# Miniprotein binders against q96jn8r1131to1294, part 84

Target 1, 164 residues: q96jn8r1131to1294
Amino acid sequence: TLEFLENHGKNILLSNGNRTATRVASYNQGIVVINQPLVPQLLVQVRIDFLNRQWTSSLVLGVITCAPERLNFPASACALKRAAWLLRGRGVFHNGLKICEKFGPNLDTCPEGTILGLRLDSSGGLHLHVNGVDQGVAVPDVPQPCHALVDLYGQCEQVTIVNP
Below, E stands for the ipSAE of ESMFold2; O stands for the ipSAE of OpenDDE; V2 stands for 0.75 times the mean of E and O plus 0.25 times the DockQ between their complexes.

## First folded at step 8 (miniprotein)

Design kk5 (at its last look DockQ between E and O 0.03; V2 from the best seeds 0.00; counts 0 for: pae O 7.5 > 1.5, placed apart)
Fold by ESMFold2, look of step 8:
Structure kk5 (fold): chain B 164 residues (1-164), chain A 96 residues (1-96)
Amino acid sequence: as target 1 above (164 residues)
Amino acid sequence: DELERKIEEIIYRAFELVEKGELEEALELIVEAIRLAVENKDKDLLVWAIYIIAMIAQELGDPELLEKVLELAEEAYELTKDPEIKWLIEYLEKDL
């Protein structure tokens, strides 16, 4: 029942019952948001379907803690000025501020077929999963409600929501 | 509002300069933007500007600037009561 919201980046085309997002132009304008807020028992997973190796950087994954239905998205998630907690490369960012230099694997090198997951633990900690393996707590206390966000940036041209 | 739009443009320009690595110029702009946002009582722009000056201080690696940013954030919290400023204060305090 998880879907990408109809409010998304300008270069996104939704398909497969709004479970697949494709960036159909350029390298940016590819922000999508999952339609349900995260709760401790919910694991949101997306599979990287297509990468274009012309670009050096790849997708950004994270959460927003503001209401996403009418949010005006910037060209890239890294330009979100509030209410954003993002994983990019190996770093963790809050509203542009780098709060952890190295967490988990480098998202810029994840190949096609990689399944990336987000969930909250019972203490409000945000966990990253990579191919089913919990990478630990990226952010120890995320405000709720929050929604999972994917930015189909650079290399990443398509992702699909998959079941755990 | 013309003044609000001007302040927003200054903050955005400072952010662009941070992305370019022009940190000293970004700092000059963001200090002016903070002053104007306080005078104009624009809470949302003040919150945004405080995060940008924190990013600048972090990238410069200047502990004295980080201490001043903490003081400024505390004053901004009293003005805005914004939980994003409270979070930032707590984050900065663990570094000091």
Scores: ipSAE 0.454, ipTM 0.779, lowest interface PAE 2.4, mean pLDDT 90
Fold by OpenDDE base, look of step 8:
Structure kk5 (fold): chain B 164 residues (1-164), chain A 96 residues (1-96)
Amino acid sequence: as target 1 above (164 residues)
Amino acid sequence: DELERKIEEIIYRAFELVEKGELEEALELIVEAIRLAVENKDKDLLVWAIYIIAMIAQELGDPELLEKVLELAEEAYELTKDPEIKWLIEYLEKDL
């Protein structure tokens, strides 16, 4: 069963069998990691449950290749400088540096109910799915094992792991 | 946008400097990036930059740097009235 790990940002409250993450304070400290590593052809999805329009930015989605149980999470995924491939807005970032300017839809403007997915293909390419639609390869040749990471940042105050 | 790219490059360079322990120089670059972001009315980039330097300051436990960040954030808020910046200021003040 896919769940968020107990090791998470300090503003996160887990519920629903650790399948729902809620940021209960501020606009940051909202990083969560899914327990099972991504394997080829496994689609991992989260649904945006609630957005707070007070903020301008929204969730960050990506993967980490370090051991998530031992990770000391910064207040924002943007501060991850190692072993991190992240999707923020329309950009793709590696260890804090933008490696792609335009990819897929703007995550900052995804409405509530949007289902975002990550999937590794047979070649190690990381795909983004939006409402079940493959947006293409965001990151080629991602090291394995890797874990899906969600940063409930800015507007994004709650997400839930959903099955395909 | 060329200016946006320039701002991002400055931020990236600042990160590199931070990794090298050159915090004061990194701060200078971030200040520049912030000013440019304000000028370009790029709120997202502005908030990101301020947030990052704030995080750096907190992680390093440098009260002087934190104070500088707060000053910068306050200035940015006065210019943008961005609620995220306001919240960040309040958040950082609680950690002092």
Scores: ipSAE 0.022, ipTM 0.249, lowest interface PAE 7.5, mean pLDDT 87
ESMFold2 (binder alone), look of step 8: mean pLDDT 80; pTM 0.762

Design kk6 (at its last fold request DockQ between E and O 0.93; V2 from the best seeds 0.00; counts 0 for: SAP 71.684 > 70)
Fold by ESMFold2, fold request of step 9:
Structure kk6 (fold): chain B 164 residues (1-164), chain A 96 residues (1-96)
Amino acid sequence: as target 1 above (164 residues)
Amino acid sequence: DELERKIEEIIYRAFELVDKGELEEALELIVEAIRLAVENKDEDLLVWAIYIIANIAQELGDPELLEKVLELAEEAYELTKDPEIKWLIEYLEKDL
């Protein structure tokens, strides 16, 4: 069963059998990681439960390719120095380098109730799903193993892992 | 390591400045961070700093700077053999 990993950002409270993550302070320190690496048959989905629209930016979604159990997470996912592929706004980033200007919807405007999904295809391509609809390949050849990551940043104060 | 934390903060600040469109300030900061990482022999921070200066060069749309960044990445690869730099070299070569 999919859960958020016990190693997470400092402002995160896990609940609902570690399937719900809530950012309980500030705008950052909200990184969570799914406790199982992605495999081609696995679709990891989270629902946006609660947004505070007073902030301009919202959650970041992506993968890391290093072991997450003992990793020291930075305050924000965008400060991950290596082994990170991130979807932010409409951009795709690798270790701080923008590799795609416009992909999928703008994550900063996704409303409460949106279900966001990540999966690998058989070629190692990372796909984003939005409310069940495949948005295509965000990253064509992600090294494996890789682990799904959500940064409850800014607007995003709560997400829950959802099974299909 | 106090100096390591300082270098990390400079690199991340440069990234944030790119996000705000302050490319010239970002470039000044990242050049300093690269110099400090080299002097401190911090290979991991050097690799990350090279990713950030590559981002800055890409946003500036400056082909001469991009070529200099590629040369820097190649030198860093010979020093470190870090696969993250290898990926970056291949990425930058597609742009040139």
Scores: ipSAE 0.850, ipTM 0.936, lowest interface PAE 0.5, mean pLDDT 93
Fold by OpenDDE base, fold request of step 9:
Structure kk6 (fold): chain B 164 residues (1-164), chain A 96 residues (1-96)
Amino acid sequence: as target 1 above (164 residues)
Amino acid sequence: DELERKIEEIIYRAFELVDKGELEEALELIVEAIRLAVENKDEDLLVWAIYIIANIAQELGDPELLEKVLELAEEAYELTKDPEIKWLIEYLEKDL
């Protein structure tokens, strides 16, 4: 089953069989990683459960290509120094380098209840799904193995892994 | 390590400045971070800093700076053989 790893940001509390992540303090330190690596055609999805609109930025979604069990998580995904491919706002980033200006919907404006998914295609392309709709390839060739990452940042205070 | 933390903070600050459109200040900071990373022989932070300066150059739309970044990346790759740098080199070559 898909679960969040016990190695997570310091402000995260896991519940519901480690399928729900809640940021219980501050606006950051909310990184979680899904246990199973992404493989072609596996759709991994999370639902935005609660938003705190005090903040302008929201969750970051992406993948890491390093071993998640031993990773020392920074305060935010944007501070990951390597092995990171991230979707933030409408941009796609690799280790802080913007590789796409505008992609899919703005993650900072997704409302509660939005279901966000990640899927690798047979060519190694990373797809974003929003409420079941394929938004296209965010990253054309992602190194494998990789793990899905969610940064509960700013607005986003809770997410839950959901089945397709 | 205090110096490592300092360098990390500078790199991240440079990234934040890019996000705010403060590209000139970001460039000044990241250049300093690169110098410090080299002096401290911190390969991981050097690699990260090179990504950030590439981002700055890209946002500035400065092909000459991008060329310099490519040269820096190639030199770094010769020393570290870091696959992340290899990726960056290939990425930059497509844009130049």
Scores: ipSAE 0.874, ipTM 0.948, lowest interface PAE 0.5, mean pLDDT 95
Fold by ESMFold2-Fast, scan of step 10:
Structure kk6 (fold): chain B 164 residues (1-164), chain A 96 residues (1-96)
Amino acid sequence: as target 1 above (164 residues)
Amino acid sequence: DELERKIEEIIYRAFELVDKGELEEALELIVEAIRLAVENKDEDLLVWAIYIIANIAQELGDPELLEKVLELAEEAYELTKDPEIKWLIEYLEKDL
C-alpha cells in the first residue's frame, strides 16, 4: 500500500491513512515522499485536490536518490542540490540545473482533479503520466533506488495518492 | 567537524546573496567553500558546492565560467569518484 512517509515538510499534515497530504500554512515547506522505492512497473499517482490561486507557481514532482526517512527537507524541492530530479513548470531539473526547457504540460497550470503519475520504465527512464497519458521519458537512466517526491508548493495545497 | 559547519555556513550565506541578486558575491563565497572542502577532504560538501557554482554559472549564462566549472568538476571527480560529478561533467560537455 502506497502512503506518504511520516518524514515530510513542516507545513504538511497527513490524513486519510497517510494517503492525503495537506499544506496548512504559507506556500512552502510542503515536501512529501512515497513510502517505498519507485521500482519498474510501479506507477505512483497523485490527484490535485485543492489549488489556492493566491500563488502563481504550483506543485513540483520527481524523484530523489537518497534515503528519505531521516532527510531534513529544505523549504522547497528546488533547493535540493544533490540526489534530485524534478519536474517544475515546463522544465526538468537535476540538482537545481535546468536540463530541459520544455517537457510535457505546464505543471503550474494543471487544474484541480488532475492525476499526475511517475513511473520508471525497464531501462530506468522516468516517465510522467498526466490523466493516464504517458508524456514520455523526462529523465533517462535514473539511479536506483529512488523515491517519488511531491512538493506541495505555491498553488497546490492538497494531493491524494490514487491507485491505478 | 567545526570546519564543516563553517563551510555550510558560508554556503548558506551564498544562498542568501543569490536570493538578493548579488551573484558575484555569492560566487566568491562558493569558491571559498570549494577551496575549504578540498583542503578538508569533505567530499559531500565539495559535490554540493560544485553544483551550487554550476547553478550560478547557468543563471549568468557565462560560457567562460561554465568551462571553469567543468574543470573544477573534473578535478573533483578524480578526488571523489562521485557519480553526480560524473553526470555533471557529461552534461557540461554537451552544453544541452
Scores: ipSAE 0.520, ipTM 0.766, lowest interface PAE 1.5, mean pLDDT 86
ESMFold2, look of step 8: ipSAE 0.774; ipTM 0.911
ESMFold2 (binder alone), look of step 8: mean pLDDT 80; pTM 0.767
OpenDDE base, look of step 8: ipSAE 0.778; ipTM 0.890
ESMFold2, fold request of step 9: ipSAE 0.847, 0.844; ipTM 0.936, 0.936
ESMFold2 (binder alone), fold request of step 9: mean pLDDT 80, 80, 81; pTM 0.771, 0.773, 0.775
OpenDDE base, fold request of step 9: ipSAE 0.869, 0.842; ipTM 0.946, 0.936

Design kk7 (at its last look DockQ between E and O 0.80; V2 from the best seeds 0.00; counts 0 for: pae E 3.5 > 1.5, pTM O .741 < .8, SAP 73.715 > 70)
Fold by ESMFold2, look of step 8:
Structure kk7 (fold): chain B 164 residues (1-164), chain A 96 residues (1-96)
Amino acid sequence: as target 1 above (164 residues)
Amino acid sequence: DELERKIEEIIYRAFELVDKGELEEALELIVEAIRLAVENKDKDLLVWAIYYIANIAQELGDPELLEKVLELAEEAYELTKDPEIKWLIEYLEKDL
């Protein structure tokens, strides 16, 4: 089944058969990656379990297009040097370059219980789903293979994979 | 190793400077990162540095600086043939 890779951020504790990730310290070092690449029409979903509203910013969601098993993750996903396509707040970023100012809902305001999903369409377009509702194409042609990534940043202290 | 630590320090100092609004000082660090990447043939650092300087140039809104960044990206593409640099060049040319 889908689970988080054992290679993850230093402040992450995996539980629930590696389907739940908890950030147990600080505000960063919370990168986790799904253990298999996205394939067209596979929907990878995570539920936001716990938020700490002490922080202003929240989780980052996206994909990486390099092999994650040997990758040395930075403290924050936004510091990934290459091969990264990220959704943060309402923005879309490629390797730290903001390529879209406003896409979908603001991830910084999603409440506990929100289910966030990522999938590729048949053309390699990356779609965001929010509580089962397709928000459209965030990135029109993501290189494959790619892996879904969550950075439990700031407010976000726990997420759980809800796909089988 | 020692080079790896130096690179990490540059990256995180640049982030810190951008958070504080010191864009011109961050720019100087990234220019140094570009030179270091070329000297050591470090493709990953070069891609990162070119993307980061492009972001800074767009935030400054300086057309002459954007032109210089495009020139750097074209030179970096010829050195590396990295498709992510080619993507960036095409992306930046849409703004011109």
Scores: ipSAE 0.301, ipTM 0.659, lowest interface PAE 3.5, mean pLDDT 86
Fold by OpenDDE base, look of step 8:
Structure kk7 (fold): chain B 164 residues (1-164), chain A 96 residues (1-96)
Amino acid sequence: as target 1 above (164 residues)
Amino acid sequence: DELERKIEEIIYRAFELVDKGELEEALELIVEAIRLAVENKDKDLLVWAIYYIANIAQELGDPELLEKVLELAEEAYELTKDPEIKWLIEYLEKDL
């Protein structure tokens, strides 16, 4: 069963059997990591449940390639020091380095109800899915094992893990 | 660690400057962070700083600066043998 780990950002409250993450304060400190590592050809998805228009920007989605249980999470995923491959806005980032300028839809403007998915292909390529539609390879060769990461940042205040 | 805290503070400040579009000032701070990270032998912070300076260089579109970043990355790799720095080097070489 896919769940968010208990090791999460300090503004996160987990519920619904740890399948729902809610940021209950401010605009940051909202990183969560899914417990099981990504397995090739298995789609992992989260739904954007609530957006707070008080803030700017929105969730960051990606993977980490280090052990998530021992991580001391920074205030935002953008501040992860290493082992991070992230999708923010329309960009793809590795440890803060923009490695792709335009990829998929703008995550900052995805409405409530949007289902975002990550899937590894047989070649180690990380795919983004939006409402079930494969947007293509965001990262061509992701180190494994890796864990899906969601940063409930800015507008994004709640997400829920959903089955395909 | 106090030095680590200082380095992180500098990097966070630089990050804020980047968000504001103040890339030149951010670059200066990142260079300082790199220096301190080397002194503190903090591989994680060093990796972070080098990636950020690379990102800033990309945003500026300055090929000369990109080459400088590559040199810094090479030096950092010699120091740390960190595989993520190696990845960065390979990435930058493909773009140059």
Scores: ipSAE 0.235, ipTM 0.610, lowest interface PAE 2.1, mean pLDDT 89
ESMFold2 (binder alone), look of step 8: mean pLDDT 71; pTM 0.583

Design kk8 (at its last look DockQ between E and O 0.80; V2 from the best seeds 0.00; counts 0 for: pae E 2.1 > 1.5)
Fold by ESMFold2, look of step 8:
Structure kk8 (fold): chain B 164 residues (1-164), chain A 96 residues (1-96)
Amino acid sequence: as target 1 above (164 residues)
Amino acid sequence: DELERKIEEIIYRAFELVEKGELEEALELIVEAIRLAVENKDEDLLVWAIYIIAMIAQELGDPELLEKVLELAEEAYELTKDPEIKWLIEYLEKDL
């Protein structure tokens, strides 16, 4: 069963059998990680449940390739200094370095109810799904094992893991 | 540990300046941090600092700085053998 790990950002409260993550304070400290690594046939999906539109930026979605259970998370995913591939706004980032200017939709404008998915293809390519539609390969060759990550940043105050 | 913490704080300040768009100030700090990380033989901080200077060079769009960053990354790879540096070298070579 897919759940968020108990090791998470300081401002996160887990509920709904650890399938729902809520940021209960501030605009950051909202990193959560899915409790099992991605495998080629696994689609991990989260629904955006609550947004606060006073912020300009919204959630970050991506993967880390290091063990998450005892990792000390920074205040935001953008400050992860290694082993991270992230989708932010319109861009794709590796360890802070922008490697693609524009991929998929602008995450900062996704409304409540949007379902965002991550999966690996058979070649190790990381795919983004938006409302069930494959957006293509964001990162062509992600090292395995890797773990899906959501940062409930800025606008994003709650997400829930959903089944495809 | 005290010197390592100081170096880490300099790198983090440089990263914050990059996020604010203060690229010239970030560059000054990160050059200092790279020097200190090499002197202190702190491989993990060196890898992080190399990624920060690559971010700065990418945002400035300065081809001479990008060439210098590639040289620094190659030296850092010889020192560390860190696969994150090897990935960065290969990525930067595709831009050139």
Scores: ipSAE 0.518, ipTM 0.806, lowest interface PAE 2.1, mean pLDDT 90
Fold by OpenDDE base, look of step 8:
Structure kk8 (fold): chain B 164 residues (1-164), chain A 96 residues (1-96)
Amino acid sequence: as target 1 above (164 residues)
Amino acid sequence: DELERKIEEIIYRAFELVEKGELEEALELIVEAIRLAVENKDEDLLVWAIYIIAMIAQELGDPELLEKVLELAEEAYELTKDPEIKWLIEYLEKDL
C-alpha cells in the first residue's frame, strides 16, 4: 500500500493511514515522501485537498534518488542538496538547476481536487499526469530506485494519495 | 563536525540569496563554500555547492561563468567521481 513515510517535514501531520499529509503550520517544512519506490508503469497519484490562498506558490512534486528513511528534510524541496528531480511551477529542476523552462501545467495554479501523478516508463522517463492525462516526459532517464516526493509548500496545505 | 556545519550553513545562505535574486552576494558565498568543502574533503557539500554555483550562473545568464562552472565541475569529478557531478558536466556541455 502506498503511504507517506513517517520521516517527513516538521510541519506535517499524517492521517488516514499515512495517506493524507497536512501541513499544520507556516508555509514550509512540508516535505513528504511516498514509501514505495517508483517502478515502471506504476502510477503514483496525489490529490490536492486544500489550498491556503494566503500564500503565492504551491506544491512541489518530484522524485528523490537517495534513501528516504535517512533524509534530513530542509524547509523546502528546492533546498535539497542532491538527488532531487522536481517539478515546480512550470519548470523542471535537478538539484535546484532548472533543466526545463516550460513543462505541463503550472503547479502553482492547480486548483483543489487536482490529481497529480508520477509514472516511470519503460525507458526510465518520468511522466507527469494531471487528472489522469499524461503530460509527457518531465525527466528522461531518471536514476532508479527513486521515490516520489511532495513538498506541501505555500498554498498547498493538504494532499492525499489516491489510487489510479 | 563544526567545519561541516559551517560550510553547510554558508551553502544554505547562498541558496537563500539565490532565491531572493541576490546573485552577486550568493556567488561570493558559494565560492567560499566550495573552497572550504574541497579543503575539508566534504564531497556531499561540494556537490551541493557546485549545483548552487551552476544555478547562479544560469540565473545570471553568464556564459563565461557557466564555462567556469564546467571547469570546476570537471575538477570536482576528478576528486569525487560523483555521478551527479558527471551529470552536471554532461548537461553543461550540451547547454554550452
Scores: ipSAE 0.849, ipTM 0.933, lowest interface PAE 0.5, mean pLDDT 95
ESMFold2 (binder alone), look of step 8: mean pLDDT 80; pTM 0.762

Design kk9 (at its last look DockQ between E and O 0.03; V2 from the best seeds 0.00; counts 0 for: pae O 7.0 > 1.5, SAP 71.062 > 70, placed apart)
Fold by OpenDDE base, look of step 8:
Structure kk9 (fold): chain B 164 residues (1-164), chain A 96 residues (1-96)
Amino acid sequence: as target 1 above (164 residues)
Amino acid sequence: DELERKIEEIIYRAFELMEYGELEEALELIVEAIRLAVENKDKDLLVWAIYIIAMIAQELGDPELLEKVLELAEEAYELTKDPEIKWLIEYLEKDL
């Protein structure tokens, strides 16, 4: 089963069999990683459960290619300097640098209940899904193995892994 | 927006400098980015820049510098009244 790893941001509380992550303090320190690596055609999805509109930014979604169990998480995903492909707002970032300016919907404006998914295609392309709709390839060639990462940042205070 | 792009480029450069351990130079760039972000009323970039400057200050291990960073953030808050900046300030204060 898909679960968040016990190695997570300091402000995260896991519940619901580690399928729900809640940031219980501040606006950061909210990184979580899903236990199973992405494999082709596996759709991994999380639902935005609660948003706090005191902040402007929202969750960051992406993948890491380093060993997640040993990763020392920074306060925010934007501080990941290696082995990270991230979706933030409408941008795609690699190791903190924007590699695509406009991709898919703006993650900062996704409402509660939005289901966000990541899927690798047969060619290694990383797809973003929004409410089940394939938004296209965010990253054309992602190294494997890789793990889905969610940063409960800013507005995003709770997410839950959901089945397709 | 050209100014937005410029700010982002500065932030990216600062981030790269951090990776190479050039923290002092990174600091200078991020301060510039913050100023420009304030000018352009770009709250998202401002918050990001303030976050980065905080990281730099923490890595430098200079409490006085961290205090200066907080002052800068407070000034930014006064200009933007952005709640996210306010929360960042409070967060940083708790880490002092």
Scores: ipSAE 0.021, ipTM 0.238, lowest interface PAE 7.0, mean pLDDT 87
Fold by ESMFold2, look of step 8:
Structure kk9 (fold): chain B 164 residues (1-164), chain A 96 residues (1-96)
Amino acid sequence: as target 1 above (164 residues)
Amino acid sequence: DELERKIEEIIYRAFELMEYGELEEALELIVEAIRLAVENKDKDLLVWAIYIIAMIAQELGDPELLEKVLELAEEAYELTKDPEIKWLIEYLEKDL
């Protein structure tokens, strides 16, 4: 049973058996982490439930390779200083350093109802899925164990874990 | 502790300057932060500062600076043995 971890950003309210995360204030402090590490057969999917287009930027997806249960989350995922591999806008980032200029769709333009998925392949490559369609390898060899992370940033105010 | 907080503030300010596009000022500040982190033997701040100078160098697109960043990263790895620095070294070697 996939759930968001109880350790999360300050502005997050968990509901629906901890499968729905809502950012209830401001534009940040919205980091959530899935309660199980990724393994090759595990597809973690979230649906974008609610967007506020007042903001320019939207959610960030990715993984962290450190233990999430007691981690002190920064205000936004992009401020994670280590152990972070993130998809933001059109780019892929490691600890703030852009390592791929363009990968997959622009996350800042994904509409409500979009289902975004993360999984590892057998080689440790991190794949993005968009509405069930594999976008390819975002990060070719992610250290393991790693944990799926969503930052309900800016536009993104609610996501729900959905079954594959 | 006070010196550690000061170094952390310098790194954060360099990051902010980089975000605002003040790359030369950010570079000057992060070089100072790296020097202080080495002197204070603050491994975690050194790792963070090395990533910041790599980001600044990437934004500037200066091959000479990227080579210097690689040298700094190699020295930082010897001091820290941090796998995040090892990854960065390997990444930069591909680009050079």
Scores: ipSAE 0.623, ipTM 0.848, lowest interface PAE 1.4, mean pLDDT 91
ESMFold2 (binder alone), look of step 8: mean pLDDT 80; pTM 0.776

Design td1 (at its last look DockQ between E and O 0.89; V2 from the best seeds 0.00; counts 0 for: pae O 3.2 > 1.5, pTM O .757 < .8)
Fold by OpenDDE base, look of step 8:
Structure td1 (fold): chain B 164 residues (1-164), chain A 96 residues (1-96)
Amino acid sequence: as target 1 above (164 residues)
Amino acid sequence: DELERKIREIILRAMELVRKGELEEALELIVEAIRLAVENKDKELLVTAIWIIAYIARKLGDPELLEKVLELAEEAYELTKDPTIKYYIERLEKRL
C-alpha cells in the first residue's frame, strides 16, 4: 500500500491512513515522500485536494534517490541540492539546476482535482502523467531505487495518494 | 560566478540538443561543461553533466565512446565521491 512516510516537513499533518498530506501552516515546510520506491511501469498518483490562493506557486513533484527515512528536509524542495529530480512550474530541475524550461503543463496553475502521476519506464525514464495522460519523459535515466516526492508548497495545501 | 553561469548555459544547450535527438552535438557541449566544472570544482554541475553524458553515451551505443565516458565518470567520482556518479558508472559498465 502506498502511503506517505512519517518523516515529512514540519508543517505537514498526515491523515487517511497516511495517504493524505495537509500543510497546516505557512507556505512551506511541506515535503512528503511516498513510502515505496517507484517500480518500473507502475503509476503512482496524487490528487491536488486543496489550493489556498493567498500564496503564489504550487506543489513540486519529483523523485529522490537518497534514503527518505532519515532525510532532513529543507523548507522547500527547491533547496535540495543532491539526489533530487523535480518538476516545478513548467521546469525540470536536477539538484537545483533547471535542465528543462518548458515541460508539460504548468504545475503552478493546476486546479484542485488535478491528478498528477509519476511512472518509471523500462529504461529508467521518469514520466509525468496529468489526469491520466502521459506527458512524456521528464527525466531520462533516473537512478533506482527512487522515491516519489511531493512538496506541498505555496498554494498547495493538501494532496492525496490515489490509485490508478 | 561567471564560470558557473557559463557551465549552466552549456548544460542547458546540451539538454535542448538531447531533446531534439542531436546527440553528437550535445556530447561535444557536455564534455566541455565537464571540463569547466572540474576546473571550477563545481560538484553539483559536474554530477549533472555526468548524468547527461552517460545518457547520451548509452543512446549512441558506441562502445569506444562508452569507455571514454566511463573513464571520465570515474575521474569525476574520485573528485566528488557522489554515489549518483557511481551508479552511472555501474550502469555503463553493464553496457560494455
Scores: ipSAE 0.030, ipTM 0.511, lowest interface PAE 3.2, mean pLDDT 87
Fold by ESMFold2, look of step 8:
Structure td1 (fold): chain B 164 residues (1-164), chain A 96 residues (1-96)
Amino acid sequence: as target 1 above (164 residues)
Amino acid sequence: DELERKIREIILRAMELVRKGELEEALELIVEAIRLAVENKDKELLVTAIWIIAYIARKLGDPELLEKVLELAEEAYELTKDPTIKYYIERLEKRL
C-alpha cells in the first residue's frame, strides 16, 4: 500500500509500482515522499539499492508537515526552511538548523542494502530504525500529520520501499 | 550576524540538555534564545525555539509554565505567521 508520491523531484523516475525511486541525472532534484502520513506505530522502510561513490554526501531522510501532493520541492531537502525535520550525515536538523550533532549512523557511509526506517511513536517522537533496530527518538514532538521524505542525494541513486 | 550565531549555539546546547533529560536547565537556555531571536527579528530561529520550549513545558507539566509558554507562542505566531506555531498553541491549550 505504501508508495512514493507522483509529486517528486525532477530527476526521479518511479518504478516497481511506485515503490522504487531512481535518480536518473546529476546529484540532486531527488526528493520523494511516501504517499500516506505517518501514524503512531506505522513503520516506513526504504532499502538503499544503489550508491555511486563518486559523490561524498549521500541520502537525507526525515519528515515534512505540509501537504506534499502539490508542494514545490527545492533541489535538495537541505533547502527546506519550513515544516521539515531531517536526518543528514550524522546530524539532525529542523528547518535547516542543526539541533543534534550526532544521532544514529552516519548516513553518508551507509552501504547498499541498508534498510532505513521512520516511525512516529504515540508521543509524537520520530524514531529512526537501521536494519530493523530502533535507534531511539531522533526528534521529539513532531506535529501530526507528517509525511516521510527521502532525498536521493549525491551517492544515493536508488531506494525501494520495503515491508517491515 | 554575530547574534544569529549566538542564538544557534544556544539552541543546539538546549537540545543537548533536552536529550540528557535536563529539562529545567534547557528551559533557561531556550528562554534566552527566544528573547534574543525576537530582538534580532530572526523568525526562523524563533520557530525552532518555540517548538523546543513547548515540548519542555509539556514534559514538565507545570500549569504556570504552560500558561507562560502559551503566551510566548501566541506572540511568536504574530511575529512569524508560521502555521507550525499554531499547532503547538493548540497542544498547549489542551494541557490546560
Scores: ipSAE 0.713, ipTM 0.895, lowest interface PAE 1.3, mean pLDDT 92
ESMFold2 (binder alone), look of step 8: mean pLDDT 76; pTM 0.694

